VH-VL binders against Beta-L-arabinobiosidase (hypBA2). Designs and how they scored, part 12

Target 1, 158 residues: Beta-L-arabinobiosidase (hypBA2), of Bifidobacterium longum subsp. longum (e8mgh9r892to1049)
Amino acid sequence: TNVDSASKSTTNVAKDADVTGTTYAEKDTNYPAKNAVDGKTVMESFWGTKGSENKTDTLNIKFKDGKQKIDDIRLYFYQSSSSQTISGYAEPANYKLEYQKDDGTWAPIADQVRTPNYAGANYNRIQFTPVETTTIRVTFTPQAGMAVGVKEIEAYNT
Below, E stands for the ipSAE of ESMFold2; O stands for the ipSAE of ESMFold2 at other seeds; V2 stands for 0.75 times the mean of E and O plus 0.25 times the DockQ between their complexes.

## First folded at step 8 (VH-VL; framework fv_namilumab)

Design h4 (from d5 with heavy chain A33G D57N; at its last look DockQ between E and O 0.84; V2 from the best seeds 0.00; counts 0 for: pae O 2.2 > 2)
Fold by ESMFold2 at other seeds, look of step 8:
Structure h4 (fold): chain C 158 residues (1-158), chain A 119 residues (1-119), chain B 107 residues (1-107)
Amino acid sequence: as target 1 above (158 residues)
Amino acid sequence: QVQLVQSGAEVKKPGASVKVSCKAFGYTFTGHGLHWVRQAPGQGLEWVGWINPNSGNTNYAQKFQGRVTMTRDTSISTAYMELSRLRSDDTAVYYCARVRWGYDAFDIWGQGTMVTVSS
Amino acid sequence: DIQMTQSPSSVSASVGDRVTIACRASESISSYLNWYQQRPGKAPQLLIYAASRLQSGVPSRFSGSGSGTDFTLTINSLQPEDFATYYCQQSWYYPWTFGGGTKLEIK
């Protein structure tokens, strides 16, 4: 009975993952893609899409310890709210979650329960039918006139 | 039981405005995106835009930018689409539809509102 | 904008037939392709989402396949209630766009 409870953990398997982003900000040392997986949800540690010419931008997250079983993703957005924040950022209009299958192709993560259901301004929890994968990707569609900032993406087996 | 109920048919002159309502039942109104899609008589479907009912944020197809306004009143679980400077090619059935998050599909549709623009 | 091309524009078929409808996107949409059925005088209804997943309550004679740019809706063993217009729709990015429709008629 108690042995099955030890098979699940609260370990964030996305922390320090091999991560790449599609936007020009990948080259900006202040807002690189690695900020989305550094374990910090603070305001100045984020990956940002400001200045991107892309209609959508994508984070690819390859887990450092290879194939992982996951059923819970937590996604934290940067929000411009005052003179103490960097301007032009808001939660995306939409985000898409996909996992890489063993044959290298991509599939949408099935049976998602999102809290909140829409893209929330900061914290988003996405629970789903477990998948085993080495890699996830998230594709963001910005709101008109805004950029997307990702403070953190976490992945768990709960 | 989940449903979207729209306001009744409208007849308008060119240059006027129309405001269509969409009332949600049986689910948390602010928890899902609400989209508007139109269909001219005998024609296909055309996306107009959407509103986040929680924040009030909107996104419109470029074709309608400057003529469409989407709003909501969360106290009565109702969304609105207003289209101004009407012309005869705006004659269509206007649908509201709820998005199934994660797959981004319209899983619940209103019954449609016929808007006729004629002189 | 992502253009969605459906073929054929119409099909004449008999009850019991197998019908296949094609949908092509002008650029990759991954698997974010939905299929809707619209009966005369009614609102569209979701049949298939994420290219191949059947909406709850939709009969198993409907199936979808494809990813990237090329997608197919198949109706096996056509029934009288299946005579309707079918639309594909991409939800990869805005504006969300529909195919031109395929009208399925009694032969």
Scores: ipSAE 0.532, ipTM 0.834, lowest interface PAE 2.2, mean pLDDT 88
Fold by ESMFold2, look of step 8:
Structure h4 (fold): chain C 158 residues (1-158), chain A 119 residues (1-119), chain B 107 residues (1-107)
Amino acid sequence: as target 1 above (158 residues)
Amino acid sequence: QVQLVQSGAEVKKPGASVKVSCKAFGYTFTGHGLHWVRQAPGQGLEWVGWINPNSGNTNYAQKFQGRVTMTRDTSISTAYMELSRLRSDDTAVYYCARVRWGYDAFDIWGQGTMVTVSS
Amino acid sequence: DIQMTQSPSSVSASVGDRVTIACRASESISSYLNWYQQRPGKAPQLLIYAASRLQSGVPSRFSGSGSGTDFTLTINSLQPEDFATYYCQQSWYYPWTFGGGTKLEIK
């Protein structure tokens, strides 16, 4: 399979990526950044920002197989919905999607079509003009009084 | 045609409240964030805050916290900004503006509503 | 809060001139910088978003550059309709903030 091919791919290139998140006060919870790329979209596996005093928090996702062509990102947010979920989580007020250029600088992903347009409570699909990159990052602005939980981020070439 | 149309000019006394409306045309009202920006005479632009028209969730600049309320009526595709306890330095043109998703830029602006606060 | 410092505050120029306007953020805003044009008595209009991307319908004589903290708007070969006030604005995090404006006047 040729990386620059127009052939459709169903491979999630973000799965098991080298992931880092911004630092926050996480001693009361154990929700590490790698939970966002482990291939699980269930309630039990998420990266959480509860306790963070940052105005924004960021996930950096470096693909394990190097440079990939992508045009489709899927984001799954954790939300507090019952006594069996951890309280204080909701979808972010906003999220920003960037890719790393070859010179190491960051650029916003162009021509995004978001479904839904605003940050949805769970599933979000973002389609865009294809980029070739080794690394993407997502920066989250929380809703007032809430934290952000990311169950999964996936990346595809569709 | 995509546009935002605001209510007409207002003259108010100090201590009163004003409610400015902003009606959306030509796009799905609940699918985009709606922001408010003001401009005092001879001054620059100042962000007031925004509302998610679908959820009703809001974010306000700290300067306006406690005096501003942003609401919407989705049945008529209309957003509102209410500013209370008006002072003379609240005299400004108030704009509503739509955000371009992904870049977070104001791609559509209303025509502006002049609010004059005088004794 | 992110302070946006815009310079110059005014500039006098002739039709056909090239003008550069600077905008500096007090901390990194990546490329989340927008430029607006405001003609007298009118609402602002988006010119440039994401630091360097032209809004639809904006003439190619406008260009933007920069990343991080330092940004520029360039207007090449000024036209009569370009005499207006220009604002930069960051949208990295709330509160979103504007530069003080640059009034571009006909000489």
Scores: ipSAE 0.621, ipTM 0.856, lowest interface PAE 1.8, mean pLDDT 88
ESMFold2 (binder alone), look of step 8: mean pLDDT 94; pTM 0.954

Design h5 (from d5 with heavy chain A33L D57N; at its last look DockQ between E and O 0.80; V2 from the best seeds 0.00; counts 0 for: pae E 2.9 > 2)
Fold by ESMFold2 at other seeds, look of step 8:
Structure h5 (fold): chain C 158 residues (1-158), chain A 119 residues (1-119), chain B 107 residues (1-107)
Amino acid sequence: as target 1 above (158 residues)
Amino acid sequence: QVQLVQSGAEVKKPGASVKVSCKAFGYTFTGHLLHWVRQAPGQGLEWVGWINPNSGNTNYAQKFQGRVTMTRDTSISTAYMELSRLRSDDTAVYYCARVRWGYDAFDIWGQGTMVTVSS
Amino acid sequence: DIQMTQSPSSVSASVGDRVTIACRASESISSYLNWYQQRPGKAPQLLIYAASRLQSGVPSRFSGSGSGTDFTLTINSLQPEDFATYYCQQSWYYPWTFGGGTKLEIK
């Protein structure tokens, strides 16, 4: 496995967060929402939406240490390949990245610079104007006929 | 500097097809979704669909499925929307518009192409 | 589909007035609500994105607020160039949908 936090100079405040997903995806005991924040980006440790009939699925991440200042999110998607046993997964067609404001309402994270612009198969880095928040959420629109797998989501103050 | 330039006005008879072009300037054409929105005379705005210029993938409003085809030519940074089996209620200005990632807002619009369908 | 309801359909106002325009979504759209200004014979132009953020080059007399289902556009101290039609638009879920428009006219 790759030890994600050992390779960084800053703290991943999303690690071991209180995380929930949409109802169908939460019932899959092999691919629960907690896999998206367990610090593992390896095969078969991901939150999966396979079998979901929802048009979108959402992952909520509440930081364990309360309100954090963040400016950098790393988002890792699972992609099926011919060499892998877990089939039917591809990066989403789109994802929406939001933070929770102090009044409990949600807003898109401002001034996003995405690398890459479209959702990438594995690693996605999103840099943005810093926000202070307790909670982020990501809403995924799948590619037609595919499910979305999230290996990890990380949040940093860089 | 960033702009979308569309083809000129068209007059068509019912049952014909029309193909509108939208050329991008001043940004990486393949880096943003390109949407099409129409506006009938004196009416509001109606979403038609989008194309991903990188992959060629499309998403059409259900109302237009089976009649609309969106394509692109990345070598000339140009998107196309073709609407077939035209009816008089397809008379509208057709806009292309760029989406800004993260916010999903139309930050750049073409000047519009008037398509008139009449006998 | 998410229905967007704008009110009023038209407003008659004078230069210097304050105007508010309401937009309601038929279901929650979080803050994925955009406002456009359209002058006669022109393409729409983005004013406000993400419910409350000003597009670059838009005067600060424009402001947006709201989240969930209820949103407002406010124009403080109207100027002659502000007499146009205004549209709200949700970008939460496809098909993206627009409000019916609010025509802001000189009285």
Scores: ipSAE 0.466, ipTM 0.815, lowest interface PAE 2.6, mean pLDDT 87
Fold by ESMFold2, look of step 8:
Structure h5 (fold): chain C 158 residues (1-158), chain A 119 residues (1-119), chain B 107 residues (1-107)
Amino acid sequence: as target 1 above (158 residues)
Amino acid sequence: QVQLVQSGAEVKKPGASVKVSCKAFGYTFTGHLLHWVRQAPGQGLEWVGWINPNSGNTNYAQKFQGRVTMTRDTSISTAYMELSRLRSDDTAVYYCARVRWGYDAFDIWGQGTMVTVSS
Amino acid sequence: DIQMTQSPSSVSASVGDRVTIACRASESISSYLNWYQQRPGKAPQLLIYAASRLQSGVPSRFSGSGSGTDFTLTINSLQPEDFATYYCQQSWYYPWTFGGGTKLEIK
């Protein structure tokens, strides 16, 4: 019943969210959408789109505790390297961030400041004027010939 | 004061090529996609494609694939669109336009470059 | 490709009128719908982005609404400077495509 407003400013409201992806295509490996919200950003715990027939793929993230005020999203991508056991992944060519309005429709999170400006190989921070929503989604366009792996997505009210 | 300034009007014969320039002012040139859009006289707007000024990567509308080449020179914050094998229906005003990631809209437009192809 | 159908193609109206322009996408584009104003001999200018967001410096008499496939631009109290051609445009998926335009003329 008693909530410290200072403790809420650093809480990742996307952790353990109800999450779905438009594909679960990596046939013989388990890269489900839940891996994108499990709090792991440095391991091969990721949601993967390898084998997807879609031109784009989307993660839909419904916050565990209902409507939240957020102004800060962090995206962590998996990328393949010569030392990795999983091949064919690179950061997306681009990504779109949306929030769900009260009427159930989706709107872009406008007025974003991205660090870096284009999708970075691992860490991406997106800051914006706060929105209040129960649900965000991210739609990824892959680089040609590659798949997208999302290690984690986090959302904060900073 | 953000702006895009394009090269002047061109008159070309069928079969020739044209190269239109677009110089960016007042923002980080490599931080935003630059698109090209054309408009034939008395007609609507038609998307040609974009260039990522940071990487040099491009994406062209299928209609122009094989005839259009988009390039840039980051040292002078300038993008270029070259259209080859011109024909009379390429007569149009060619615009460059900036897109910001958070907007996904053309928030800044060049003044346009009229390209006339006369047979 | 996503086809954008804009209606009407032309509107004749008086200063002070309320004008509504419709735009329909051939498939859902979420809210990635932008509106542009183009005066004769000039480049288009952004009015509305993300279906309903007003671009900086655009008068509040302009508004946008809709999501999915059906979108509307509304001008609540038409001013002399509003007589121009209006285009909708989707930015959901490449190629980005425009509506055919609506020419707004003085009646």
Scores: ipSAE 0.425, ipTM 0.795, lowest interface PAE 2.9, mean pLDDT 86
ESMFold2 (binder alone), look of step 8: mean pLDDT 94; pTM 0.957

Design h6 (from d5 with heavy chain D57N, light chain Y93T; at its last look DockQ between E and O 0.87; V2 from the best seeds 0.69)
Fold by ESMFold2, look of step 8:
Structure h6 (fold): chain C 158 residues (1-158), chain A 119 residues (1-119), chain B 107 residues (1-107)
Amino acid sequence: as target 1 above (158 residues)
Amino acid sequence: QVQLVQSGAEVKKPGASVKVSCKAFGYTFTGHALHWVRQAPGQGLEWVGWINPNSGNTNYAQKFQGRVTMTRDTSISTAYMELSRLRSDDTAVYYCARVRWGYDAFDIWGQGTMVTVSS
Amino acid sequence: DIQMTQSPSSVSASVGDRVTIACRASESISSYLNWYQQRPGKAPQLLIYAASRLQSGVPSRFSGSGSGTDFTLTINSLQPEDFATYYCQQSWTYPWTFGGGTKLEIK
């Protein structure tokens, strides 16, 4: 089993992807969608939904190198605290993970194992039945009175 | 066996409140969302809202905002839904149901609690 | 809010028949469409999730299809235990909403 694991890619195929978001805050130069794929998981490098009037907001991530096989997504949320410089952010109430099929339609990613089960304050790992796709999207439902900040989304073939 | 067991039937007068309980068995109570859905006699299903039993955070359908409160006691793996200022059109069976993450489907349902609002 | 329109409201059929139930969403819900079976006096039970995936323990005579706004549930070779009410439900956005139901009755 160890030998098979050593042959697998450790490459984050979402890094520097072509990314767009749905919120008006996407136009804000401080928190653009590209921050979610720049390889930074530290504070102040995130895509933020503060000021959005949408019920949900979506990030679309088109992989730089075309169709990729993935089975592992890692999501990092920004959380405001007394020691943080940016207020009004918490992990989402829910997030939906989808991949784009060859016919251009979207499907939920199957057989997800989430760690933690619910959206965690920072790090979330989602393992699943492998898919081959050019594009993933993540749709966020915020907590009441809060915005969603995405520090990073990563995708791997493990 | 994974199951949700609800409190017994209630008869209430208009203007009163009711509190329905839902006890979880056979799974980690705090690991899944718990939703409430109601069904008036002979009618379809209506979503009321949900609670994250880990955090206590809630999301309510707008028509119930200000009248519904969802809470939980993690020490006894029990969720509660309280509906206030009852009126006759609140007469329904109230279900708790567990959500299947990733697909967002109700995979386990309680047996239901009949709430009758009458003078 | 996303309105779910289910048709027909009732259907009369015989054991062995093929039955198709339609469900339409007022806007795209991707594939976040679930189907439930409810027997008289019982809680609903999950049948199909993610538009087309069969819940564990559900017989293969049940199938679901569709994406976006138009969805169907098909029951092949109807059995006596299949006489129940069927509901579709979207889980794309809150409030989650149900179709009006389809009552399947024996002829």
Scores: ipSAE 0.671, ipTM 0.866, lowest interface PAE 1.5, mean pLDDT 88
Fold by ESMFold2 at other seeds, look of step 8:
Structure h6 (fold): chain C 158 residues (1-158), chain A 119 residues (1-119), chain B 107 residues (1-107)
Amino acid sequence: as target 1 above (158 residues)
Amino acid sequence: QVQLVQSGAEVKKPGASVKVSCKAFGYTFTGHALHWVRQAPGQGLEWVGWINPNSGNTNYAQKFQGRVTMTRDTSISTAYMELSRLRSDDTAVYYCARVRWGYDAFDIWGQGTMVTVSS
Amino acid sequence: DIQMTQSPSSVSASVGDRVTIACRASESISSYLNWYQQRPGKAPQLLIYAASRLQSGVPSRFSGSGSGTDFTLTINSLQPEDFATYYCQQSWTYPWTFGGGTKLEIK
């Protein structure tokens, strides 16, 4: 066991990524897509889909340092509550994870092991067969009547 | 080993309700979404909706909203679909099906339950 | 709703033939396109998921291709058990929708 293994597991290649979201309009401009990659998992730093007219919404994450090998994605969702008072948010009903191939097309990430299996409030870990890519995207289907808030997306080579 | 076993055929009159059961074997019932799909005789497949067996949360196709209720009993690994105010065009085989995470495909299907709605 | 258009609606073929079935989505569904086989009186069975990935236990004579809006299912060297109805299905957005089916019949 050595420091190199631990060092690999702590490098978040999605931090400060070039990120875009697909929402028609963010009704609260304090929740832009860049909040999902700023390295903060605090309650008010999230990308929100409230007011979206889309059936699904997508975050595209283009890694700052170009092509990266990844096998581990961590997703953090915002959930409204009495102590988390920005209203109308819950974890999505489901989410889809894809990577961009060299020819510009998208493929589902293979062999996903999700912890938890369903989208959970706050922390979700997805482990998978490694891919090399410049860009990942996550497509969210909201629960009925709710919006999706993404506090952070992290990507690692573990 | 992994299978979904559904309740038997039903004959109903217009205006009645039907409740179809779907029991899971050989896998963790609460670990996978469970969908319902129907097929009228000689016709194609139509998605009805789904339930998260862990939370009980549901998502229904708009045409069934207000007439369908999906529930489950986790203690017996069983999901239910109830369709109310039946009409003759609800005559179909109703399938439950398990979704494979990551790819969103129906990897396991129940054997189907024929529901016939006639006067 | 995403309309799935499947063609042809039926095809007659002989054992040993190669058959190709087309499926078109009314808008992009990425690679979230699944193919099912349904024998008369039986539930559908998954053949292909994610447009091109073969389900475990499905013979390698089945293959799928495409992304975006245009997809194909190919069956090489047809066997007697392959005479069935085939459906494509998108799982990109709710409601999930199916093609109208392709009935593959013995010539």
Scores: ipSAE 0.598, ipTM 0.851, lowest interface PAE 1.9, mean pLDDT 88
ESMFold2 (binder alone), look of step 8: mean pLDDT 94; pTM 0.957

## First folded at step 9 (VH-VL; framework fv_namilumab)

Design i1 (from h3 with light chain Y93T; at its last look DockQ between E and O 0.82; V2 from the best seeds 0.67)
Fold by ESMFold2 at other seeds, look of step 9:
Structure i1 (fold): chain C 158 residues (1-158), chain A 119 residues (1-119), chain B 107 residues (1-107)
Amino acid sequence: as target 1 above (158 residues)
Amino acid sequence: QVQLVQSGAEVKKPGASVKVSCKAFGYTFTGHALHWVRQAPGQGLEWVGWINPNSGNTNYAQKFQGRVTMTRDTSISTAYMELSRLRSDDTAVYYCARVRWGYDAFDIWGQGTMVTVSS
Amino acid sequence: DIQMTQSPSSVSASVGDRVTIACRASESISSYLNWYQQRPGKAPQLLIYAASRLQSGVPSRFSGSGSGTDFTLTINSLQPEDFATYYCQQSWTYPYTFGGGTKLEIK
């Protein structure tokens, strides 16, 4: 990383979070939801939706250390091809980001600046007006004929 | 100023095809999804589908699957919607609209293109 | 598909009145509900996004509320330019769907 990045004290509050997923692949021994928060952003550790009959699938991420202030989420998608060991995966067509309010209800994260704006094939950075929450969730709409693989979800207070 | 400018009105016979254009001004064309929405005379709004102008990937409402094709030309910041095998009930104003990412609200609309299908 | 039901289908009101328009989703859409105004012969215009967020340039007499399945658009102190048709739209999942519209007419 460059020297400016190295001078910040940045903690990924989503690492090792209590995470659950809505998909059939949640029961797969190789691609469980916990892979999305294990801190391995460039490895083949991912949560996969292959075989899901759901129109959308959701990851629910409850931070290990309770209520956190966050303003920066990073999403890493797995992308496969016919030459890759794990096939049938592409970035989602769409994803929705929400946080849980103190009363237990969900709200969309406001004032999002996405880089890139659409779901990118690997790294996605979403910056936003800070929220304080114990839990975030992300809902993915797959591209037709494809599954969604999430290598990592990170959350920061930058 | 951000705007979407659409091609002019079209009159078509049943069974023909129509291709409507939508040119983007004042923003990075490939960075935002474009959606298509239609409105039959005196009726409400109906979503047709969308295109990612960067990748060319599309998503269509099921009722239009097999009859609609959305494309784009990034060199001229222009998206297209082609509807084939036209029927009289395809008579509508067709809008292109830019999505506000994160909420998928249509924050910028084209002026609309009237497509009339009659013999 | 998520059905969006608006009520009333039309309302007559006078300049200065307060008007409330309801929108109900057939299943939860969280807060992914947007409101549009359409004047005769014009394209729709975004008023409210994410259920309650006011689009920039829209007068503060417009407000939105609700979450889950039940949503409301409120227009305070109606102005002559507010007589138009209003649509709600869910943006939770494809296909995105619109309510049937509410025509706001001069009494």
Scores: ipSAE 0.638, ipTM 0.855, lowest interface PAE 1.8, mean pLDDT 88
Fold by ESMFold2, look of step 9:
Structure i1 (fold): chain C 158 residues (1-158), chain A 119 residues (1-119), chain B 107 residues (1-107)
Amino acid sequence: as target 1 above (158 residues)
Amino acid sequence: QVQLVQSGAEVKKPGASVKVSCKAFGYTFTGHALHWVRQAPGQGLEWVGWINPNSGNTNYAQKFQGRVTMTRDTSISTAYMELSRLRSDDTAVYYCARVRWGYDAFDIWGQGTMVTVSS
Amino acid sequence: DIQMTQSPSSVSASVGDRVTIACRASESISSYLNWYQQRPGKAPQLLIYAASRLQSGVPSRFSGSGSGTDFTLTINSLQPEDFATYYCQQSWTYPYTFGGGTKLEIK
């Protein structure tokens, strides 16, 4: 499941968030940023960076219900697997997690515990010191020769 | 006791290759990216690239692309950096370094390996 | 590539003085700026990560500040052991890049 079975919280506050990707990704309607928060982790619903000339690409996720307390983010990456899948996608080389402070500036999320430590091919869970914020952003560095696809970003208060 | 221990100093001719080793102690080797940074005598620090010891995936600075190869042997918790087609301006101390997750700060450094390239 | 400009390149100061070292990135790196101390003949050692977070075991006379493009390392009440070269490093995007260094001489 997308939710830890030990958790008493099942509310994904990132679902249906107002999202923007970097300029290149936002212009490509095939794999728009909104796919990363639609509550689906299926193969055909992802935000993709194929064709991007950027060194990194960023998703900015503004929660629909305003300021939320969160301590748990889950990231699901798209990975190409056969001739019948969209080619050229793999998990990123790394990703950086930030939250927006009340003054509009960004800060790194503190004391992250990542499972797995590296960007995993599909499911990634990041637990951290709780923050209260309206907006998170994630910046992805692709592996050489690959693009990044994000099937879903979830955020919880566990 | 977290530690990175590197192989000894090397003297090479221009055109040769060098392979530097970096052995990890006191932490799960496959759980942390390992980076390589060099420092020419009397000069600053220059990033070479990194390896994911779990997958073997690498990322190299463009300056070294095509001349550097990073590998690892997970059975002995050891990473390697090989630099080919050496020239005199490759003379430097080569460091391996571990990163702190999420911030990519180099929190543990090897002692360094001096590589001297001279005719 | 993100160029890191560090100033001054060298400074002489007395024990007990306060020293400030500046680091400027050519484009925003958010708070992904790290500081290292390197003593002669030794590997660098991490002082500060994420612009302002002190590495475990680093004396409280060291502090870091800044975000975006402009960052500062401050050493309050200099001690004789603070003689070293200091480097900033951005970890926002590859290639990771370092400032040119600041050599601190105690006089």
Scores: ipSAE 0.611, ipTM 0.845, lowest interface PAE 1.9, mean pLDDT 88
ESMFold2 (binder alone), look of step 9: mean pLDDT 94; pTM 0.956

